# Miniprotein binders against Uncharacterized protein slr1840: the designs that were tried, part 20

Target 1, 371 residues: Uncharacterized protein slr1840, of Synechocystis sp. (p73408)
Amino acid sequence: MRQILIAPDSFKGTLSAGEVCQIALDVLAPEFDCVAHPLADGGEGTLEAIANNLDGQWQTVRVQGPLPDQTVDACYLWLPQEETAVIEMARASGLPLVPVGEHNPEIATSYGTGELITHAARRGAKQIQLAIGGSATNDAGLGLLMALGWQFLDSQGQSVGWGGQALGKVAEIIPPVLNAFPQVTVLCDVTNPFYGANGAAQVYAPQKGADPAMVQRLDQGLRHFARVVREFDGFEINFPRAGAAGGMGGGVAWALETKIESGFTAIAKLTQLEQAMAGCDLVITGEGCFDHQSPQGKVVGGVLELAKKINKPAIIVAGQCQLSQTVLPNVLKIFSLVGPDMPLEKALQHPQTALKKRLVQVKQYLIQSQN

## First folded at step 8 (miniprotein)

Design b1 (from m0 with S45A R48M E53R R78Y)
Fold by ESMFold2-Fast, scan of step 8:
Structure b1 (fold): chain B 371 residues (1-371), chain A 82 residues (1-82)
Amino acid sequence: as target 1 above (371 residues)
Amino acid sequence: SDEERLRQIAEKLKQLLDRAKEIIEKTGDPDEAQIVLFEAELLIAEAMYLALRTGNPDLYREVLRLLKELLRLIEDVYKKLE
């Protein structure tokens, strides 16, 4: 065991994936040949993790914000060698951009996300990775599509306008002429359908400012739009994952014929994680809370599945852990930051110290094992 | 203003369309024609954004008619290069 791949997620609210890697390098690199490979799941920290792995160039664009009267300076990551742009919709159309008390998914628009896609296409992107977490919107990606030249008209031949309220007004769809458009891959970690009890509006609209009456109006709008799309070209928009980002998962899959991947899978492919792991003897991965959740779609779970596939042992360093080592076939040991010697409050207040303490124990474990 | 910008976009779209026609007429580089057409498509998106921002249904309908006509012309030019 000479070479160790350090492939963690961020410890949400305390440490970035890059910071976790740096602390691990500081502890382990004197004794072992370590390679840092910070990761993300398509949510917070995704652009930073990719930029740390690849020669990424930050692009800042002034675009439409989630509210009709708002403009924002949003950044995306340009990868020149890969001819790929990585876009987080939340930077242009995200919930954090909406002032407290002004959250309203009936008017919030994804138009700015479409402007980022347009800018990336103009820059020469052949591929776009679109992370759709953290949305303020319930507009099925209509705003995004309008920015790309799609037109949605009401029964009087006028634009339906922006926001989730527009969905119920759509009577005519006019697609753009898209010559040489980039291939879009959507990074999606939820399985919700477009509409219904487990759909976009019912599950996610409340956190975006919707009261129960508004949730019902938004769900009816999504149902109406699904019917119009079916009449337009026969596409069934109500599939698992279509509900992501207020229905954007469905809207862009229909209109742009997108690929849909878990955030981890897309990032792992883009950063060549499997190749990096194959070159190492052991993988150390981690996240802030490791629990019973399925390994599919999560960073630690994804790393463990890849390690299992190529027969590499793994060590987990987690903020909190409720999972037994016995149920993880290729895991050598799990180290939790929180334990009898480190209460939760202390770990949250001094996360760098807590992580360093556990990594020293990882180092001791590896030296003792020596196999 | 949004109205002034829309007017500028309309003028630029006309210039790009004329340039694309010139390239085809002179049996020029297809890559050059594709670049010109791609720029026109991006301007179409901006024109629609500005039309939505104005909130004027009459102006929106005029922009929509212009865009439908321009998209048809762009498609015809592009098919000629295939």
Scores: ipSAE 0.000, ipTM 0.204, lowest interface PAE 17.0, mean pLDDT 82

Design b10 (from m0 with S45A E46L Y49F E53R R78Y)
Fold by ESMFold2-Fast, scan of step 8:
Structure b10 (fold): chain B 371 residues (1-371), chain A 82 residues (1-82)
Amino acid sequence: as target 1 above (371 residues)
Amino acid sequence: SDEERLRQIAEKLKQLLDRAKEIIEKTGDPDEAQIVLFEAELLIALARFLALRTGNPDLYREVLRLLKELLRLIEDVYKKLE
């Protein structure tokens, strides 16, 4: 009897990683010894995936939303045995929280994400995993830092306020009296620098509502803030990854001395994925992409790299994928939800049915190969 | 080696870009373009892990540039079929 690890990402916008695992268990577990190990890349679905692996406790906190006049109920995950909190900034400061037509990175604030960090610290967290994907903000984490007790003042000695517009006004930095916080690890999969042609504002501010003139103002603000930080303590904030989440990658690395890891790597370590995979004969991984939101495939890619490292065969179940085996040497077979028997629109409307149908084919493939 | 695998991934991304151009010129099929997009996303994720291990940021930047071009072509297909 084969032992199978089911280690998928979510099918973005349709099925959570946990739902994918449950459907796979329902189809495969009667015939095979299956272990569910839902995954994420640090973006959408990260908290749900970790909660399913580690039986975490959900914490709900009312915090500042991305818009100044907005409050949101934001959840983070508390892992008592690990003394670790897992926080997705997008749940407090994310683009999906902003109504269509109201996106504006000059005013959007990360303050609510800082409130989640404060709550987790009071809860007793020794470590914080901070996923910074999906931000609505271009404020270099200033809002987050203000929630942690940092002060940023303009040339007149007044608070610069919130939003990307505040960056260009900073003349004085006042750190909190006690800067004792849990160790923060930022989960970051972009390499963009703080400012410039490939920086936070130029690359990401347009999707957050910025027109070209606003992009220019935001980039100038980031450049100004970088100069002020350099004058304050000699820190060079313009490094690869510093541009993540509107410059938050840079801001928190500077102020909180964070570690930075890829989302998949941090989650794989936290959930002991390599150990789980070593205990199985085969891994089934997958994910779905039916829109142009952002680059996908980080979880499947990470699982395949790990499987190759420990010499385990893999099967991919994907929304749409027709890749040649030559670029995926440890993959036995790829199953796509969309195909001649399942048009894209039908798969989008009935994703559970589409996935179940394809997993039945996976089961038949495995039975035939076992005999 | 990891660098050789990154070169193979970059070459495959170039092939996907050419395929996307052919789709636009021949059929304009957005569903077929979506398949090419997903394939490119998976390959760039693999390139991400390999580039960080190999320490070759130039090759990783090349992969990102190719993906950006592919996304533009897919957007153009959608606009054409509106």
Scores: ipSAE 0.000, ipTM 0.345, lowest interface PAE 13.4, mean pLDDT 83

Design b11 (from m0 with Q34L S45M R48M Y60W)
Fold by ESMFold2-Fast, scan of step 8:
Structure b11 (fold): chain B 371 residues (1-371), chain A 82 residues (1-82)
Amino acid sequence: as target 1 above (371 residues)
Amino acid sequence: SDEERLRQIAEKLKQLLDRAKEIIEKTGDPDEALIVLFEAELLIMEAMYLALETGNPDLWREVLRLLKELLRLIEDVRKKLE
């Protein structure tokens, strides 16, 4: 009997990675030995995917939200065997928490994300995996650092306060006195620098509510903060990835000496994906992109690269795939949910049915391909 | 045309990746290498979209090769930052 690893991303807006795995198990497990390994890229569904792979405990904490007068109940995942906490900043400091029409990166704060880190450290975390996608903020992680005991003062010796508007006011930096702290790894798939034409404010602040004038003010604030950091300890904060989450990538790399990894790479290491794949004969991966303008998902790409590295064949199940089988290494076949027998509208309305239909075809293909 | 734009991007990507390799090998400066790799990543994202639109398998294979090279170099530099 062939061993099959089922390692998909979520089908965003329709099915979680765990649901995709369960449907695949229901179709394939009677004929094949299947192992479910749901994945994510560090964005939506990351905590759920990790919780499905590892024995995790959900922790809910009341913290500061992205707006100054807002509190939110944010959850993170505690992994006791790994002594690791997995935190999604968007659950405390994310765009979805801001009411439509109230997005403002000049005032939005990452303080609540710092409170989650503090709670995880008190819980006993030796490692923190921090996913920084979906932020509402452009504060370079200043709020997060303040929650960890850092002080940022203006020219009058007063706290600069919260939000992207605070960055341009920083005149003095005071680190915390006691620093017994878990190792933080930032999960980041963007390469934008801290400031400039391709920087945090110019590229991402508009989606967070900034008009062109505000974008320029925010970029100048980031440039000012970069200068102050350089004067403080010689650190050059304007590196690729530093612009992630409104400059948080740079801020935490500087202040906490964090590692920065792609979301997929960090999740693959944490869940021991390569080892799981090595124990199988074949991997099935996929994503639910139904838009011709969307790029190939980072999870599918990462799974295919790992499969190539250890010489494992792969099958892709995708909502609507533009890639040809002949141009992808190690790919035996691509199955698209959308086709002549399944129009896009029906696939979106009945995603479980559409996926099950394609997995039945995958099963038939695998049975016929056995020697 | 999209195909001509792809060929232009592929040439620029080869130059940027070669420069990044030279920086890593000779100076070992991770910040300089990452700046070059950042430029390469922006171009390869555009190349991926264009290659998918054209449906040209030869161009897609070249873009995929360059993407793998980029990801490998980014990992090499990431390790130096640790």
Scores: ipSAE 0.000, ipTM 0.108, lowest interface PAE 22.3, mean pLDDT 82

Design b12 (from m0 with A40L S45A R48M Y49W R78Y)
Fold by ESMFold2-Fast, scan of step 8:
Parts: C-alpha cells; sequence; structure tokens
Structure b12 (fold): chain B 371 residues (1-371), chain A 82 residues (1-82)
C-alpha cells in the first residue's frame, strides 16, 4: 500500500490545517496508508497545527490585553517532552482583540505577550517559539520587555509607559538585574526593516488604526528608539525583519538576543517533518492560495523544497491557484478548489465540499497513475 | 571579529548572487521561469537572514542592493514568459 503524508497549511478563513487533514484522510485512507501532519507558517493556526502533531498542553493565563484597560485570557501551548512553549503574540496583543473602531497603535501594548513568556519560563520552558504575526502594536516590543523586567525611562526619570507613543520618549534603558530566561526564537516571514519607507510604521501601522500623521509620529519614535539603543550598547536595530510586529522583531533580537526564523522552518523542525516525509512515498500539501511570489505559499513552498531534497513526489491542493501553470520536477499535479465546476463563491460557502471534491480527483489520479 | 564576520557574509552574498544569475541563465522555457523566480526568492531570504544575523547596517544596504539587482533580473526573465 502506498504511504501518503498529508502536510497542508490552513485554508485561511475557511478550513484549519487539521480539518484539511481530516477530509483528506476520509477520502484517501480506504485506498492508501495516510499520515496527517498539519502545518503552519507562524501565523493563524500555528498552535493548533503543532498541538495536532505533538502531545501539547494548553495553558491559559489572564494577561494584559493590547489596550491599557483590557485584560484577556490568553492561551499558549506547552510541550513537556520538548521542554518548549509555543506562544502566539496575537492571543495576548493581537489585532482581533481590539474592538472595531478602537484600533490605535500609539497606545496598544505588547506587555501581555511578555507575561506569557514569564509564565512559560516559570512552567519550566527551556525554549520558547514566539510567533509574532497579527499584532495590534507598534511598540518595538517595549511592553513585552517591560514585563520581563526591563525599564525604559523618559528625560525626567519616569517610566515612558506603553504603546508606540512611548518610543519617542525613551532617554534611559535599564536592563533587568537577573536575566535567566529561556532561549527565544521568533517566527516571522516579513522582511521589513525597523523604520523608514518599508519599515514597521509606514507599512503596517495603517491596518492597526493609524492615520498618516500618526504613522509619521510612530516612525519618528522608532528612529528615536533606534538611536537610543545604538547609544546604549552599539546595537544596530534597523535590519531586515526588525520591523515585524511593530518593531518587536528588532526589539527582542536586541534585548533577548533571539534568532528570527521563518515560521515554516521552525515548525518543520519542531514537528520533525523531514523524518515523517522520509517515511512516506508521496506528499500531499496545500493552502488557500498558491503563488510562487506571494506571502501565501510559505508552507507549500517549504514542503516542496524539502520533498525535492529527499526525492519525494508531491501533489498540491490549493484553494486558488494564481499562476495558470506551474512546472516543478517533483510535483506530479496541482489541483485547485476553484475551477469551472466550482466557482469561488461556492467554494467559500462550502469549503469542506469543495476540498472533498478535489481530493476525490487526487485519489482517482493516483489510482490511474499507479504512482 | 566583526571584520572577519563581515568578510564571510560578503562572500556568502556574492555566492548567492552568482547562483541566482546561473539559475536565470539556464531558463529557456516559460514554465521554467516560474521555478527560477521561486529559487531566487529563497536565495534573497537567505541573504537577508545573513545580514540580520550580523546586525550590520552596511550589510543591510548591500542586501538591499542585491535585492534590487535580482528583482531586475527576475523582471527580465518574466518578459520571456510573455
Amino acid sequence: as target 1 above (371 residues)
Amino acid sequence: SDEERLRQIAEKLKQLLDRAKEIIEKTGDPDEAQIVLFELELLIAEAMWLALETGNPDLYREVLRLLKELLRLIEDVYKKLE
């Protein structure tokens, strides 16, 4: 019997990676031996994908929300065998936690994300995987660092407080006296620098509620903070990826000496994807939209490159395929949910039915090809 | 140590650029161009990670120069697809 690894991303807004795996199992398992290995890129669905692969324990902590007068119950995933915590900052400091019309990156804080890190450290974590997608913040991780014991003071010796507005006020940096934290790896797929035309504020602050004047103030704050950091210890905070999550990528790389990895790479290592793939004859992967140049495609692209390296054939099942034709040496075929028999509106209304229909075609293709 | 690390990263960036140019030169089929574009994106990501690892603004500027050069080569390859 042919062994198939089912290693998809989520179909954003319609199906989780786990749901995609379950539908594929329902269609393919009668004819093939299937192994489910749901994946993520460090964004939406990351904790669920990891929990489906590893024996994880959900931890719920009441922490500071993104708004100053808000508290939220945020969960993170504890992996006891790996001694690793997986934290999505969006669950404590994310845009979805802010009511429509109240988005404001000048006041939104990442403090709650720092509280999750301290909780995980006390739980016994040796490593923390920190996914920083979906942030409501433009505070360069200042709130997170304050929760870890860092102090940022203005010219009068008072705390600068929270939010992106605090960055421009920083005159003095005081690190924690005892700094014995787990190793933090940041999961991030954006490449934006800390400040400037392609920086955190100018590119992402508008979606977090900033008008043009506020964007300019936030960018000036980031530039000011970069100067203060250079004066403090010589660190240059303005590099690729430093702009992720309102500058948090830069802030934690500086303060916690973290590495920034692609979400796919970190998750693939943590879940032992290469080992799972080596044990199978074929890989089926997919996502909601496949485009070689788009931010969509990180998981599919990573799976395909890994499959190529270990000489495994692959099939892609995508919600929408932007490119009319793709030719990759180890890709047998690409199946799109949206097609002449399945208009976009029907696929969005009935995503499970659309996916099942395409997986039946995958099954037929494999039976007829005998490969 | 910083000087030695800077030299190593500069050499890696040159190697990645040469590899990207080699890949582009091998493309003659329209469908093959799409594969080349994907491989170039991976090489650019690696170069950007190397620049981030050093924390050096001069290397960041070099990576941006590399990105601009590679995007122009990608544009030239994509014109073959038409």
Scores: ipSAE 0.000, ipTM 0.119, lowest interface PAE 22.3, mean pLDDT 79

Design b2 (from m0 with S45M R48Q Y49W R78L)
Fold by ESMFold2-Fast, scan of step 8:
Structure b2 (fold): chain B 371 residues (1-371), chain A 82 residues (1-82)
Amino acid sequence: as target 1 above (371 residues)
Amino acid sequence: SDEERLRQIAEKLKQLLDRAKEIIEKTGDPDEAQIVLFEAELLIMEAQWLALETGNPDLYREVLRLLKELLRLIEDVLKKLE
């Protein structure tokens, strides 16, 4: 095999997709013609993966943080040739921005994410890819929409304000007058509905700081807002994926008529992954965590599906797994970073060394099996 | 074609659920469990691509709901393998 596409996800918490690609290039490129194509699933590392594929330009904007008295410098990616902005909501409205002990989805706002969208639209974006993982919020995108000019008023005609607590107060909706607005695609891999036992508040609000009483109040707020939206224009906001990012999936689908795609699908289309794969003889893909209780990652799964579709062989390099190649379509071999020669603790402490050792074995395998 | 393929995927996911139950009852092998989950994930991804290509949002929502429910049942069954 002569041409190798290196198309991995990040090894979350240890190595970026770009770092994985660089280590693979260092090991394999002396013997093989390699092309790096770092990928992401719409979560951590998405902007970096896209920037490496499409020569993106970083934009830094000072915006509202998740807490009312907080401002943050948030980056998004501008792709001038594609007239597309790629925005990760977590950079403006994410859990990591909230200090320990201050997590509170009743007050956390998505307003700053809306400011990033406004900045991108002003820059001339025709399309926005919005990744909504890692949110601190349970406000159904109300803050985001308010930054775009939407008004939500209580029974006394005053603004409902910010946070998940605002949802239960909405009595009147006033949409903005839009002169020109980009097409928004939401990148989302969860299927949760807007409210209920499997909804945004019940499933995700606890990790955002909610106790059981607060979860019930937030769920009731989401139910109230769903009723108000239905009365406003007949839209049913309680659909699969609507619960993503504290209901933002539902809120923006309703208000902005967004598309919702899996993160991998959107990124694969944007970076022209299928074209890159068609130009190669073999694909190497991988991810960090792949154990018997964790489902297979969306990036690895998507790469393997494309490889099968266009009849390309694949090799998987994963942090933790034990799988048989004889059951998997088009997979030549699976390499685990964790194994008899590399205990889990050592792989976690020295991820670059662990990955390099396994890629040396991949190189040896490829040399031995050149037929 | 796309509709027929979606029906085939739904049937295969039901077969994988039955296979997951067999693994727990007969072998209890975590490696076999991992293979079933991997195959189910690939089928769900294919179903998502096909459903999106139809351009019908109601069909997309219904197909995803059914297929994700079957995947969750497979995961829940296999979680018993410790």
Scores: ipSAE 0.000, ipTM 0.162, lowest interface PAE 20.4, mean pLDDT 82

Design b3 (from m0 with K14E S45L E46R R48A Y49F)
Fold by ESMFold2-Fast, scan of step 8:
Structure b3 (fold): chain B 371 residues (1-371), chain A 82 residues (1-82)
Amino acid sequence: as target 1 above (371 residues)
Amino acid sequence: SDEERLRQIAEKLEQLLDRAKEIIEKTGDPDEAQIVLFEAELLILRAAFLALETGNPDLYREVLRLLKELLRLIEDVRKKLE
């Protein structure tokens, strides 16, 4: 075995996918011909993972933050060869940008994400990959659309303004005239509908600062907006995945006619993961779940399905894994970071050390199995 | 404040765990209980990431403590289901 593809997810909260790859390269590259291919599921770390795979240009734009009186410097990735921009909405409209105690989805706006899209379109993007994880918003993408020139008016003919509170006020929709606009693909792994018991507000607004009364107001706003959209052009906005990012999944699918793909699928296509895997003898993948309830993530699962499809063996390095090798096709061995020699708390406090220790064991396993 | 945010997370986790216990006691449906516990796990992992992003070591330590408590409670539920 000479060629190894290192294709991990991030170890959420501890190590980026790029850092995982670097540690693996440091341990394995002296003995094996290694190729780093860091991955993501469309959430946190997506831009960094893509930038590590493709030669991209970072673009920094000063845009509207999630709070009305906030301005942020937000980065997106420009891929000139692909004529594609990759945008994480969380960098302009995300929960991490809001100080603890100031989260409020009734006022938080996605306008800044729309400004990033506008900047990318002016740069000449023919395609935009929009990752919508980590939002601070419950505005159905209303702010984003306003930045693109859409007008939403109340019953008095005035702008409804920003935030989830604006949705219930919409009486008239005026779309912009666009000469040419890039194709937008939304990266989304949740299945929640636009409104209702399993909808955007009921499921996700509490973590964005909503109390029960606010959740009810936000859900009613989403229901009202859905009715107005249906009256405007007949579009049914309440579909599975429409609830992502406070209803942004639904809003942009309606207004921009977007495609919605799983984050892993979109990233795997963009980075040519299957081609990279075909050129190697073995794949090492992993994630840092650190609990026995989520032993397989979307990235690990997707890598394993591709490996099975093209008949490549795989090794898994994960935080904690309760799965047996006997139920995983093409998996040679599973290495868990947490074990008798590495308690969970120590692995979380010293993730680089824990990962390096297990990769040394992977190296020993591979050397011994070369016959 | 950081303390208020941690209290909110702790209260929500306690409510989800109580709901899981109630489902087991009254209906005996382990699949519904597992769904609620998975929801609790995703919440705490999300909080851990946000704590790390803000660079607040106190919040990060408290999130790790809550994660440890959650894992113990999941284990207790599994024992009752066997």
Scores: ipSAE 0.000, ipTM 0.120, lowest interface PAE 22.2, mean pLDDT 80

Design b4 (from m0 with S45A Y49W E53K L64W)
Fold by ESMFold2-Fast, scan of step 8:
Structure b4 (fold): chain B 371 residues (1-371), chain A 82 residues (1-82)
Amino acid sequence: as target 1 above (371 residues)
Amino acid sequence: SDEERLRQIAEKLKQLLDRAKEIIEKTGDPDEAQIVLFEAELLIAEARWLALKTGNPDLYREVWRLLKELLRLIEDVRKKLE
């Protein structure tokens, strides 16, 4: 009897990583010893994937939403054995929380994300994993830092207030006093710098509601803030990855001296993926990319790199995949949900059925391979 | 001069940082460390005002760097306690 590690990403918009694991368990057991290890890349489904691996406890906190007069009930994950909190900024400061037509990165604030960090620190977290995808904001983390006790004043000595519009007003920085709080690691998969043609505002502010004039004002604000930070303590905030989440990557690296890791790397390390994989004979991984994108995402790619490193064979189950087995030496076979018996439209409408059909084929492949 | 005062503050912060390290190594008492940190906070407030007047960000950066190191040592003390 072979031992199989089921280590998939979510099938974005259709199935959670946990649901993928459950369907695989239902199909492959009892013929195989299966271990579920749902994964994520720091985006959609990250908290759920980690909770399924580490007996996480959900914490719900009422915090400031992305808009000034908005409050939201935001959840984060507490991992008591690891003394770690896992926070998705999007749950407090994300685009999905903004009503249609009200997206505005000049006023959207990350303050609520800072309130989640404060709550986790008071709960006793020694480490915080902060996933910064899906932001509504272009405030360089100013709101987050204000929630942690930082003060940013304008030339009149008054608070600059919230939103990306505040960045260009900063004349004085007053750090908090007597703060002892956890080590923060930022989960970040983009390489954009703080400002400029490839910076936070130019690349990401349009999807957050900015027109070209607003993009210019936001970029100027980020440039101004970078100069103020350099004058304050000599920190160069305009580094690769600093542009993530409207400059939050830069802001928290500066103010909190955070570590920055890829989402997959942080999650794989936290869940002990390599150790789990070493205990199995075979890995099944997958993701639900149905449009014409790179055949393997960050999760599938990371799993395959680990499997190759420790000489474990892998099977890929994907929504729609152009990858050839010849370019992936440790991959035994690739199964696509979309195929001759399952057109794209049907797979999108009935994802559980589509996945189950392919896993039955995986099962038959594995049974035949044993003989 | 304002610049002379900033250099005085930087030197005093170095002394407070050394004292905080000594407290951590010998007693581990966070209350003693907090008193040292409180003195540093008062010096930081003065240093910020003076740095704005002198236009010397290098001295202010040194003062702020020392405060951040002091805060890390206080965190170390709290971590060791539980």
Scores: ipSAE 0.000, ipTM 0.151, lowest interface PAE 19.1, mean pLDDT 82

Design b5 (from m0 with S45A R48L L64I K68R R78Y)
Fold by ESMFold2-Fast, scan of step 8:
Structure b5 (fold): chain B 371 residues (1-371), chain A 82 residues (1-82)
Amino acid sequence: as target 1 above (371 residues)
Amino acid sequence: SDEERLRQIAEKLKQLLDRAKEIIEKTGDPDEAQIVLFEAELLIAEALYLALETGNPDLYREVIRLLRELLRLIEDVYKKLE
């Protein structure tokens, strides 16, 4: 009996990584000895994937939402044995929390994410894993830092307030009094710099409600803040990944001296993925939503690189696939949910059925190749 | 030590950035350059953290210089993929 590791990402918008694992288990067992190892890239499904692999405790905290007059109940995951909190900023400061028509990165604040960090620190966290995908914000983490006791003042000595519009007003920075604080690791898969044509505002602010004039104002605010930070302590905030979450990547790296890791790398280390993979004969991985520029994604790519490193064959199950992209030599076969027998619309309407159909084909392929 | 690890990462980063420049200059293949730059992105995050931890100003300046070079190369590749 072959031992198979089922290590997928979520099929974003349709199936969680745990649901993908369960469907694969239902199809492939009992013919194969299967181990479920759901994964994430630091975005949607990250807390659920970690909770499925480790014994975690959900914490619910009432915090500031992305809009100034909004409060939200936000959950984070506490891992007592690891003394680690896992926080998704999107649960406190995310785009889905903003009502349709109210999206505005000039006013949206990350303050609530800072309140989650404060709560975790007070609980006794020694490490915080901060996933920064899905943000509604373009405030460079100013709100988050304010919740941690940082002060940002304008030329009149008054607080700059919240939102991306505040960045251009910063004239003075006052850090909080030094205390023992947990080590923060940011989970970040984008490479964008803090400002410029490829920066936070130009690339991501439109999806957060910015029109072209707002994008220009936000980019200028980020440039101004970068100059103020450089004047304050000589730190160069405009580096790759600094643009993540409306500049939060840069802001927290500077202020909290964070580690920055890919979401996949952090989750793989935390869940001991390489050890799990070494115990199996084959890895099945996959994801549902493919970017036109990155068909393998970060989770699938990371799984394939680990499998190659330890000489394990892999099978990919994907929503849609561009076969013109480079594929690693250890990949046995790629199964696409969308194909001649399953049009895109039908796959989106019935994702469980589409996935099950492809996993039946995976099963048939494995049985035939066993001879 | 952290300083020894940082020196090792800086050396590897220089190699990867030079390789990416060579690819861009000679073949102009954005996909090949992106693969090399992706490895550099993973290392630069660790380099930044270690540079801040060590407090060595020469190593810090070197890492910031490498960060700026990486940024410019990523921007060039990103524009070609669009």
Scores: ipSAE 0.000, ipTM 0.162, lowest interface PAE 19.1, mean pLDDT 82

